VHH binders against Putative glutathione-dependent formaldehyde-activating enzyme. Designs and how they scored, part 4

Target 1, 157 residues: Putative glutathione-dependent formaldehyde-activating enzyme, of Halomonas elongata (e1vbt6)
Amino acid sequence: MLLEGSCHCGAVRFRVVSPHPYPFNRCYCSICRKTAGGGGYAINLSGDADTLVVHGAEHTSIYQAEIDGLTSPGERHFCSRCASALWVFDPRWPELVHPFASAIDSDLPRPPERVHLMLENKPDWVEIESREQDRCFAGYPDESIAEWHARLGLEEG
Below, E stands for the ipSAE of ESMFold2; O stands for the ipSAE of OpenDDE; V2 stands for 0.75 times the mean of E and O plus 0.25 times the DockQ between their complexes.

## First folded at step 1 (VHH)

Design c04 (framework vhh_7qbe_3)
Fold by ESMFold2-Fast, scan of step 1:
Structure c04 (fold): chain B 157 residues (1-157), chain A 118 residues (1-118)
Amino acid sequence: as target 1 above (157 residues)
Amino acid sequence: QLQLVESGGGLVQAGGSLRLSCTASGFTYAMGWFRQGPGKEREFVASITWSGGSTYYADSVKGRFTISRDNAKNTLYLQMNSLKSEDTAVYYCAAKPGYLVTSEYDYWGKGTRVTVSS
């Protein structure tokens, strides 16, 4: 599926092809919630990095988190004008880019099951709307975005 | 809480071989090797996903190093062949238990030293 996205001010627009378009992952860690989580979590998608096309790239900036005194190679791309979080790219997995669902303008499908992760890091004011079919993890989940789509029969090739 | 323990470093002559190992205390979706040479910043070496279906190598090691894993043992390997003096570095094992790039809490080992003599 072709995903189209933008920042709030419109200075940055992008498109990317996603074989895994379901917005099912809710990450409650401090980096996700402080950079892209107004509701206490961020939702990321998977996209084919080779298909990413960006307009207004001169308005993008990159943030790399400091973890235990080391700079993470993960790149969080955001609009330098309006601060909209756009996507994450990690050169260790160069085939992939992870756009935030909040930056996607295309109609995303409703996930049949959600995965809540890094729950040990969520603040008490954040309410988890967990359904019986949803999966919850104190830390990292035991499957990838691609594996989740495969398990539920939702891959789009 | 994931722990990573590296082993297999040492002194070797140029043209020689070493095999590094890294054992994880639990499940990992992706694992990789990074290195930091004298006076240099930490750089990516190689990575592998849980299925072993995707491997990535830095251009400087492509064709000389091979990354592999044994999921039954939760162990990552780096087979280093045709070693050069520029491969001298502390080698670090890194792991992501899940595929979420947005989760920047990568687990790191303490490193294992590789010295390649000319």
Scores: ipSAE 0.012, ipTM 0.304, lowest interface PAE 8.3, mean pLDDT 81

Design c05 (framework vhh_7qbe_3)
Fold by ESMFold2-Fast, scan of step 1:
Structure c05 (fold): chain B 157 residues (1-157), chain A 119 residues (1-119)
Amino acid sequence: as target 1 above (157 residues)
Amino acid sequence: QLQLVESGGGLVQAGGSLRLSCTASGFDYAMGWFRQGPGKEREFVASISSSGGRTYYADSVKGRFTISRDNAKNTLYLQMNSLKSEDTAVYYCAARDYYSGTFSAYDYWGKGTRVTVSS
């Protein structure tokens, strides 16, 4: 599926092809919720990095988190004008780019099952709204984004 | 299961060159090199897409190291030039399944090959 996205001010627009377009992962870690999580979590999608096309790239900036004194190679791309979080790119996984569902303008499909992860890191004021089919993990889940799509028969080529 | 085997490590003088190799039992993966120096955490060195069309480097090695692959031979390479004492480490080959997603670490690791750079 072709995903189209933008920042709030419109200075940055992008498109990327995603074989895994379902917005099912809710991550409660401090990096995701502080950079992209108004509701106490962020939702990442996966996209084919070779298909990423950006308009207004001169308005993007990159943030790399400092973890225990070390700079993470993961790149969080955001609009330098309005601060909208747009996508994550990690050179350790160069075939993937991970747009935030909040930055996508295309109509995303509704997931039949949600996964809540990094719950050991969520603050007490954040409440989890979990459906009976949903899965919850204290840390990372036992399956990848692609494996989730494959298990539920939702993977696109 | 995918197996990764590194080779080519050794002792080399500062300013010298060394080439590391990694052979894999399967080869349709994005791949990379990581290293762990004495008393340090494992750090990213370089990565390459499954097609070989895109490469990425840590700032500490840009301009000195070159990552490449030969898909017909199921082999990943790291050419290391202008070696410094700070490059002394065990070097690990790693492979990532394209479909592993955002929160997964590299899925497959070799056992490492030791590089020592003397002054």
Scores: ipSAE 0.013, ipTM 0.372, lowest interface PAE 7.9, mean pLDDT 81

Design c06 (framework vhh_7qbe_3)
Fold by ESMFold2-Fast, scan of step 1:
Structure c06 (fold): chain B 157 residues (1-157), chain A 119 residues (1-119)
Amino acid sequence: as target 1 above (157 residues)
Amino acid sequence: QLQLVESGGGLVQAGGSLRLSCTASGRSYAMGWFRQGPGKEREFVASISGSGDSTYYADSVKGRFTISRDNAKNTLYLQMNSLKSEDTAVYYCAAGSRFGELSSDYDYWGKGTRVTVSS
């Protein structure tokens, strides 16, 4: 599926092909929550980094979190004009890019199941709106985004 | 700091071919070629992804130019065939973290290599 996205002010627009476009992962860690989580979490999608095309890239900036005194190699790309969080890229996995569902303008399909991760890092004011079929993890999930799509029969390609 | 050095430019007759090379001091995810002709704006020519499996070309060069890379050598290539007088330009190598068609997608730039196509 071709996903099209943008920042709020329109200075940055992008497109990327996602084989796994279901917006099912909710991440409650402090980095996701503070950079892209108005509801107490961020929703990350999977994209093929080789297909990412950006217009207005001169208006993007990169933030790398500092964790225990070390700079994380993960790059959080955002609009320098309006501060919209756009995507995450990690050079350790150069084939993948993770656009935020909040930055996607294309109509995303509704997931049949949601996965809540990094719950040990959520603050008490954030309530988990969990459905019976949803999965919850204190840290990382036991399956990848690709594995989730394959298990539910939602994979493209 | 990543350094890019272009080579392979020169004089060539219309209809001829030329191969440009760009050697990088280290690996970069995305790489591309841009050019600026006499009295013209700098324009996109071609780009290639980190794996080398995806490429984009400007409409003006599709079918005539081929971009490729050798990641073991940290070298980018541009094979230019069926050259036209309008291909006369300084060709710049670019490298960055984003696979794109805009100058702003690239963080590192070479100094350029000159290509002159005679009629």
Scores: ipSAE 0.000, ipTM 0.107, lowest interface PAE 18.7, mean pLDDT 76

Design c07 (framework vhh_7qbe_3)
Fold by ESMFold2-Fast, scan of step 1:
Formats: sequence, C-alpha cells, structure tokens
Structure c07 (fold): chain B 157 residues (1-157), chain A 117 residues (1-117)
Amino acid sequence: as target 1 above (157 residues)
Amino acid sequence: QLQLVESGGGLVQAGGSLRLSCTASGFNYAMGWFRQGPGKEREFVASISWSGSSTYYADSVKGRFTISRDNAKNTLYLQMNSLKSEDTAVYYCAVHPSYYTGEFDYWGKGTRVTVSS
C-alpha cells in the first residue's frame, strides 16, 4: 500500500510503500512517548526505505537518542518548522523506514488486534485502553511488525 | 527484568576464530552486536531479526562474521572468523526494539576480545 504523509504545516510531504500498513502498536517507552506521544504512546508503521520520496526535505531535522552515554544511530525525523514527528530511519536496517501513523494522511486500515508495549516504562498518569483481543507487554513484544501481519493473515507480498 | 549476558571473549591469534554468545531473559526480539575498541566510539557489528530471516553486517566484518540465534534458548551468537588486530574490542549485545522503533534500547555488560599480533 502506498502511504502519503505530511507534517502539520505542510512544509514536508512524503510517500512510501508499506507492505505492513496496519497501525496496531502502541509504544509507551520514554523515547516514543516524549518525541511522538501526546497520548502517552507512539505508533510507527513499516515502510520500504527505497520507495521513500520526500518533498521539502530541507525542512526536516534529525534527533538521535543517547543510550548509556552513546548516540544511537537511529534517526527520528521531524519537521523543523512545526515539530511534527514524521519517521524513524536506522542505517543498521537500511531497507526499512518507520513512518509514524500520526503523520500519515492516507486512510489506514483498522487493526483487528492492538499491541501495547513497553508498559513498564509508562508514567502513572498514562492509562491504557486495552480490549480483550489486545496484547500487552511489560517490555518488547514477542514478534516484529512483519510477523504480526503474517500471524493475522494481513501480509502483503 | 531484561538482562543481557555476553560470554565467549578471550585472547586469540590473528587469523583465528571465536564464538560469542548473548543470553536475554525470556525475550524474542531483534538483536545485535556492537563493539568498542581502544580509544574508539562504540560501533555497529551485526544484527538479526527475531525470526532470523534478515541479517545485516558492518562492511568491515562482512564475509568474516556470522550472526545467528536460537530463540528456544533466547540466545544470540556471533561467529568470528579470520580475526584481525582491528577486531580487538569489548563486544556488546543489544536488543533492537523489533521494527516498532528502529532503535536499540538495552545494552549488555560486554565481553572482551583481544586479537594478538
């Protein structure tokens, strides 16, 4: 599925092909929560990095988190004008890019099951709205984005 | 809660081989190896997806190192062949947050590898 996205001010627009377009995950870790989590979590999707086309790239800024005093090579791309979180790119996985569902303008499909992860790291004011079919993890889930799609028969390609 | 324990380091002569292991407590996530040599920044070595279907290597180790995992044992391996003096470093195991965040959040304590001249 071709996904189209943008920042709030419209200075940055992008498109990317996603074989895994369901917005099913909710990550409550401090990095996701503080950079893209107004509701206490962030949702990122899987995209094919070589299909990513960006208009207005001169208006993007990159944040790299520090872990144990070292700078992570993971790149969180934001609009330098309006601060909209756009996507994550990690050169250690160069075939993948992870756009944030919040930046996608295309109509995303409704996930049949949600996954809540990094719950041990959420602050007490953040409440999770979990349905019976949802899965909850204190840390990381036991499957990747691609594996979640495959398990539920939603794999495209 | 999440704990990473590296092992298998030691002293080896140039051209030799070593196998490193990393055990994670009950976790089945994408994992990788990083290293830090004397006076250098920590650098990426190799990574493997949770299913084992995708692997990625730094150019400096391609063809010499092989990453693999055994999910039943929650253990990650790094087979290092044709070792060079430049491979001397403390090797660290890290858990990648699967494809959800694109970042490594946890690091192990490290295991030291010394390649003699």
Scores: ipSAE 0.018, ipTM 0.358, lowest interface PAE 6.4, mean pLDDT 81

Design c08 (framework vhh_7qbe_3)
Fold by ESMFold2-Fast, scan of step 1:
Structure c08 (fold): chain B 157 residues (1-157), chain A 119 residues (1-119)
Amino acid sequence: as target 1 above (157 residues)
Amino acid sequence: QLQLVESGGGLVQAGGSLRLSCTASGFSNAMGWFRQGPGKEREFVASISSGGGYTYYADSVKGRFTISRDNAKNTLYLQMNSLKSEDTAVYYCAADLEYGSGIRRYDYWGKGTRVTVSS
């Protein structure tokens, strides 16, 4: 699926092909919720890095989180004008880019099951809207984004 | 900090078999095998979920390689059958334990074990 996205001010627009476009995960960790989680979580999608086309790239800036005093190689790209979080790129996984669902303008499919992760780091004011079929994890889940799509028969969309 | 140690590499003739092992110093989430051949980029080989219930393979190895894990021993395996010259590479074990990024990636890597397949 071709996904189109943008920042709120319109200075940055982008397109990327996603083989795994279902917005199923909700990450409650401090990095995701403080950089991209106005509702207490962020939702990351999977995209093919080689297909990423950016207009207005001069308006993007990169944030790299510090974990236990060490700089994470993960690059969080955001609009330097309006602060919209756009995508994550990690040079350890150069074939992948992870756009935030919040930055996508295209209609995303409705996930049949949600996964809530990093709940051990969730603040008390954040309430989990968990449905009966949803899965919850104190830390990382037992499967990747690609593995979730494969398990539910959704590997092409 | 999690440490990963690979073993089992060596020289083998085409059509032969090898079993690689990766021992972790503690529990890991998802684990996988990657390889880098001469003059090539690092490529994905196979992955296995934390509980072992889900496995994924690169098309080039599907049907020939089998990934498995023994969580009681904190050990990952790769059974390689019907080896081809194209399988010659340094094989790396990888594990996922990053709690800060919010995106699942392999955070810990071993130093690799070399596999050479003669034609």
Scores: ipSAE 0.005, ipTM 0.181, lowest interface PAE 10.5, mean pLDDT 80

Design d01 (framework vhh_8h5u_2)
Fold by ESMFold2-Fast, scan of step 1:
Structure d01 (fold): chain B 157 residues (1-157), chain A 119 residues (1-119)
Amino acid sequence: as target 1 above (157 residues)
Amino acid sequence: EVQVVESGGGLVQPGGSLRLSCAASGFTFSSYSNYMGWYRQAPGNQHERVAIIYSGGSTNYPDSVKGRFTISRDNAKNTGYLQMNSLKSEDTAVYYCARDRGYSGLDYWGQGTQVTVSS
């Protein structure tokens, strides 16, 4: 599926092909919450980095998290004008890009099952809106984004 | 100081064995990740996942290494391992251990360890 996205001010627009477009994960870790987590979590999708096309790239800035003096290689791309979080990219894995569902303008499909992860890191004020069919993990889940889609029969093409 | 250090690589002949180690310091694998994985990249190729171990101890391998490679974890030592048996020239690559972030992608902390399989 072709995904189209943008920042709030419209200075940055992008499109990317996602083989796995269901917005099913909710990550409650401190980096996701503080950079893209207005509801206490961020939702990352997968995309084929080779298909990423950006308009207004001159307004895109990169943040790399620092933990105990070490710089994470993961690049969080955001609009330098309005601060909208857009996608995560790790240059050591150049085939992959992870756009945030919050930045996607395309109508995303409703996931039949959501996964809540990194719950050990959520603050007490964040409430988990978990449906009976959803899965919850104190840390990372037991499958990848691609494996989730395969298990539920949601692989497109 | 937070870091991950891969070790145990080297030059080995076809049919040989190597045991790779992934030592974490400044954090514990069990505190921030339910599982860890091993990945490799040969020159000119894309990265390939070769093993994952989940928090419950279950493992997954691609067909290219299934039956030859075994991933394990020692929680007391905060160290992950990859036992590689019946090595082939096609296994020549830089091997990385990573926190597998599952739905958020890979979070690499190490520089990798070179494995060369050659006569």
Scores: ipSAE 0.005, ipTM 0.260, lowest interface PAE 10.8, mean pLDDT 78

Design d02 (framework vhh_8h5u_2)
Fold by ESMFold2-Fast, scan of step 1:
Structure d02 (fold): chain B 157 residues (1-157), chain A 120 residues (1-120)
Amino acid sequence: as target 1 above (157 residues)
Amino acid sequence: EVQVVESGGGLVQPGGSLRLSCAASGFTVSRYSYAMGWYRQAPGNQHERVAIITSGGSTNYPDSVKGRFTISRDNAKNTGYLQMNSLKSEDTAVYYCAAYSGRYFPNDYWGQGTQVTVSS
């Protein structure tokens, strides 16, 4: 599926092909929450990095988080004008890009099961709206985005 | 559950060599593709990356160690290595191994560190 996205001010527009377009994961860690989580979490999608086309790239900036003084090579790309979080790219996995569902303008499918992760980092004001079928993890889940789609029979090819 | 344990540190004379090992457990190739990296911290300094190997096997090094350090990985053992040659007193630091998941950020697991001292 072709996904189209943008920042709030419109200075950055992008498109990317996603074989795994279901917005199923909710990450409650402080980095996701503080950079892309107005509801207490962020939702990442999976995209094919070599299909990513960006217009207005001169308005993008990169944030790399630090953990105990170590700089993560993971790149959070955002609009330098309006601060909209756009996508995560990690050069250690150059084939993948992870756009935030909040930046996608395309009509995303509704996931049959959600995964809630990094719950050990969740603040008390954030309430989990967990359905009976949803899965919850104190840290990271045991499966990748692609494996989640395969398990539920949702492969896009 | 992922655990990362470093070994192989010690005292070595300038010009000498050391091989650090990083044993990672709790990995399965069907669930995650992990990259591995080596970082170091000397007293009073910020941490710096000295080597990274991607899930596909590509490597990268900063100029300070390029040509002297080599990172490698034995996928069958889930063990990463840092071969350090032509060691200098400036290489004295605690060396940390990191295993990275390609899923979310932060997606890394750090070891406890191993001391490398280059002197005498």
Scores: ipSAE 0.000, ipTM 0.264, lowest interface PAE 10.4, mean pLDDT 80

Design d03 (framework vhh_8h5u_2)
Fold by ESMFold2-Fast, scan of step 1:
Structure d03 (fold): chain B 157 residues (1-157), chain A 120 residues (1-120)
Amino acid sequence: as target 1 above (157 residues)
Amino acid sequence: EVQVVESGGGLVQPGGSLRLSCAASGSIFSSYRYAMGWYRQAPGNQHERVAIITSGGSTNYPDSVKGRFTISRDNAKNTGYLQMNSLKSEDTAVYYCAKGFYDSSRYDYWGQGTQVTVSS
């Protein structure tokens, strides 16, 4: 599926092909929560980095988190004008880019099952509205984004 | 300073076994906030995940190694392991230990790797 996205001010627009477009994972870790949205979590999608086309790339800035005194090689790209979080790219996985669902303008499909992860990192004021079918993890889930799509029969091709 | 060091690689014949170790310093394996995984890369290929284990002990494997490889961790020793059985020539690669987010693009602590060569 072709996904189109943008920052709030419109200075950065992008498109990317995703074989895994369901917005199912809610990550409650402090990095995702503090950088990617006010709902207490962020949702990352998978995209094929070779298909990423960016208009206004000169308006993007990169943040790399410091974890236990080390700088993460993971790059969080955001609009330098409006601060909209846009995508994550890690040069160790150059084929893959992770756009944030919050930056996607295309109609995303409704996931049949949500996964809530990094729950031990959430502050007490964030309420988890878990449905009967949802899966919850104190830390990391036991499957990747691609594996979730495969398990539920949602892969494209 | 945090370090991750892989060991246990080598040359083995098809059908053989190897046990890889991942030794970590500092708080890497003691933190419940992180998972660990084993990844491999052969020349000309992208990195691929071969095993993960969460802080709670849940494991996951791709079909290519399921039933042959077993990941485990010893939090008291800050050490992770990958037991590799029934090795095939296509398992030849540099194997890396990583700790961080489960999604492969977000693993933040990587070692230098250990070479596994399966040939007759």
Scores: ipSAE 0.006, ipTM 0.263, lowest interface PAE 9.5, mean pLDDT 78

Design d04 (framework vhh_8h5u_2; at its last look DockQ between E and O 0.06; V2 from the best seeds 0.00; counts 0 for: pae E 4.9 > 2, unsure alone 60.3 < 65, placed apart)
Fold by ESMFold2-Fast, scan of step 1:
Structure d04 (fold): chain B 157 residues (1-157), chain A 120 residues (1-120)
Amino acid sequence: as target 1 above (157 residues)
Amino acid sequence: EVQVVESGGGLVQPGGSLRLSCAASGFTFSGSDYAMGWYRQAPGNQHERVAIISSGGRTNYPDSVKGRFTISRDNAKNTGYLQMNSLKSEDTAVYYCARWEGSYKPFDYWGQGTQVTVSS
């Protein structure tokens, strides 16, 4: 599926092909929450990094989190004008790019199951809308985004 | 059981070269989802990424070392390397080897580091 996205001010627009477009991941860690999560979490999608096309790239800035004294190689790209969080790129896995669902303008499918991760880092004011079928993890999940799609029979491409 | 051990550090003059080695035991650099890299830390500074190599062999370098440093790996020997050329005084730091597994579960293994000092 071709995903189209943009920042709020329109200075940055992008397109990326995603074989895994279901917005099922809810990450409650402080980095996701403070950079891309006004509702207490961020939702990451996956995309093929080789297909990413960006217009207005000169208006993007990169933030790399410091975790326990170490600068993360993960790059959080955002609009320098309006601060919209756009995507994550990590040179450790250069075939992947992770656009935030909040930056996607295309109609995303409704996920049949949600995964809540990094819950040990969730503040008390953030409430989990969890159903019996949803999966909850104190840290990272046991499966990748691609594996989640495969398990539920939602894989495309 | 899993150990990462760096070696090859030392004192070198500006403009010189060093080759760092990262020996791993209890795991292998082979596999479809791992990544390996080198980081450095000078006193008073946070850790800085120096080089990353993906499982597919793609490399990534910051501008500060691009063209001077080369990362490589020998999966059969479970060993990674950092070839450092045209060394500068600002390259003085403790160099660490790291290994990551999975983008969804980036559990990492770090060595204890090897000291590189560039001084006349």
Scores: ipSAE 0.198, ipTM 0.580, lowest interface PAE 3.2, mean pLDDT 84
Fold by ESMFold2, look of step 2:
Structure d04 (fold): chain B 157 residues (1-157), chain A 120 residues (1-120)
Amino acid sequence: as target 1 above (157 residues)
Amino acid sequence: EVQVVESGGGLVQPGGSLRLSCAASGFTFSGSDYAMGWYRQAPGNQHERVAIISSGGRTNYPDSVKGRFTISRDNAKNTGYLQMNSLKSEDTAVYYCARWEGSYKPFDYWGQGTQVTVSS
């Protein structure tokens, strides 16, 4: 599926092809919550980095988190004008790019279940809106975005 | 458990070369499903990334070492390498190998470091 996204002010627009477009996961880690997650979490999608096209790239900036005294190579791209979080690119896995669902303008499909991860970092005021089918993890889940889609028969292509 | 051990550091004159090795054992995934990198730390500085190699062999370098350093790996030997050429005094640091397994949920393994000293 072709995903189209933008920042709020319109200075940055992008598109990317995603075989895994279901916005099922909710990451509650402190980095995602503070940089992209006003409701206490962020939703990362997965896309083919070779298909990413960016308009207005001169208006993007990059944040790299420090974890245990080391700067993560993961690049959190955001609009330098309006601060909208847009995507994560990590040179350790250069075939992938992870747009935030919050930046996507395309209609996204509804996931049949959700995964809640990094709950060890969730502040008490954030409520987990879990359904009976949802899976919850204190840390990372036991399946990838691609594996989740394959398990539920939701892959495209 | 996964272990990562660096070797190959030492004293070298400016303009010289060294090859660092990073031997991995006990790793969680296959020897090809990982990313590897080299970081360095000089006294009083934070860690600086100097090279990354992906599972597919793509490499990434900061401008400070681009063209002088080359990261590679030999999956049959479970070993990564950093070839450092045209060394400068500012390259003096402790060099650490990092190994990240699993592209979706990375596991982060580090060695204890090997000293590289570039001086006359």
Scores: ipSAE 0.157, ipTM 0.585, lowest interface PAE 4.9, mean pLDDT 84
Fold by OpenDDE, look of step 2:
Structure d04 (fold): chain B 157 residues (1-157), chain A 120 residues (1-120)
Amino acid sequence: as target 1 above (157 residues)
Amino acid sequence: EVQVVESGGGLVQPGGSLRLSCAASGFTFSGSDYAMGWYRQAPGNQHERVAIISSGGRTNYPDSVKGRFTISRDNAKNTGYLQMNSLKSEDTAVYYCARWEGSYKPFDYWGQGTQVTVSS
């Protein structure tokens, strides 16, 4: 599936091909929550990094989390004008890019089940809106974004 | 400055056991948004996560090793462990430990790995 995204102010636009476009993965970790998930979580997708095309790259900035005295190699790309979170890229996994669902303008499919992860890092005020078929994890889930799609037969392309 | 050293691998017969150790320096396996884990890679195969333990101590295993492998962590020693029981030939691989961040697969650091060979 071709995903098209943009920042809120429109300074940055991008597109990427994603075989795993379902916005099922809700991360409640402090990094995702604070930088890309004002409601308590961020939803990250997975796409093919080789297909990423960015317009207005000069308006993008990168945040790399600093925890325990180390800088994460993970690059959280965001708009320097409106602060919209756009995507995560990790050079250690150069084949993948992880757009945030919040930046995607294309119609995303409704996931049949959702994953709530990193719940032990969730503040108390954030309520988990979990459906019966949803899966909840205090920490990391037992399958990747790709594996979730594969299990459910929802891979695109 | 950052170093990870995996150890404890070796040659064992099917049904045998091994205990792997992961000593880290220059960073900690603890942290609010981090997990420590083990992954393995056999020749010609992709990396497979075989165990993970969150900052809160929650563990997760794939079905391939569930019930046989146990991950643990000693924060005081900044060391991770993987107890492997009932080993099978398909467990043969180089085993690495690493720290995972957030919801993403990439891990921060790993060492040279330790070879585990299960053969009769």
Scores: ipSAE 0.095, ipTM 0.561, lowest interface PAE 2.2, mean pLDDT 90
ESMFold2 (binder alone), look of step 2: mean pLDDT 75; pTM 0.772

Design d05 (framework vhh_8h5u_2)
Fold by ESMFold2-Fast, scan of step 1:
Structure d05 (fold): chain B 157 residues (1-157), chain A 121 residues (1-121)
Amino acid sequence: as target 1 above (157 residues)
Amino acid sequence: EVQVVESGGGLVQPGGSLRLSCAASGFTFSTYKNYMGWYRQAPGNQHERVAIIYSGGDTNYPDSVKGRFTISRDNAKNTGYLQMNSLKSEDTAVYYCATPYSSGLRHFDYWGQGTQVTVSS
């Protein structure tokens, strides 16, 4: 699926092809929550980095988190004008880009099952709205984004 | 908590050998079939890929280590390995194990602490 996204002020717009467009992953870690998680979590999608087209790229800035004194090579791209979080790119895995669901303007499909991850890192004010079919993990889940889509028959070929 | 712990580093003379280990907890390598890799960082530099092993057992190495380094994994023991032979002073770095468990977040936000390899005469 072709995903179209933008920052709030409109200075940055982008398009990317995602074989895995369901917004099912809710990550509660401090990096996702503080950079893209007004509700206590961030949701990131999977996209083919070779298909990413950006308009207004001169208005993007990159943040790299520090973890235990080490600078993460993961790049969090955001609008330098309005601070909208846009996507994550890691040059160690150059084939992948992970746009935030919050930056997507396209109508995303509703996931039949949600996955809540990094729950050991959430503050107590964050409420987990878990449905019967949802899955909860103290750390990372037992499957990747691609594997979740494949298991539920939702992968675009 | 999903975690990887690197070990096996140390001080070695040029031409020597070391075997690094990567122990996973909170997940299994058999669950994630795409790949795992070893990366290194010398002070002041970005992380450099030194080895990848894919789900089918195929491996890939940059020219700087090709023929000297061998990556492997044991899914039953939930452990990855890097066998390093004919070590050179240029191989001095902190070595990290990266196993993409979640396609988005694990490789962006979490590192093990790494294991220091120092090659000096």
Scores: ipSAE 0.007, ipTM 0.198, lowest interface PAE 9.1, mean pLDDT 78

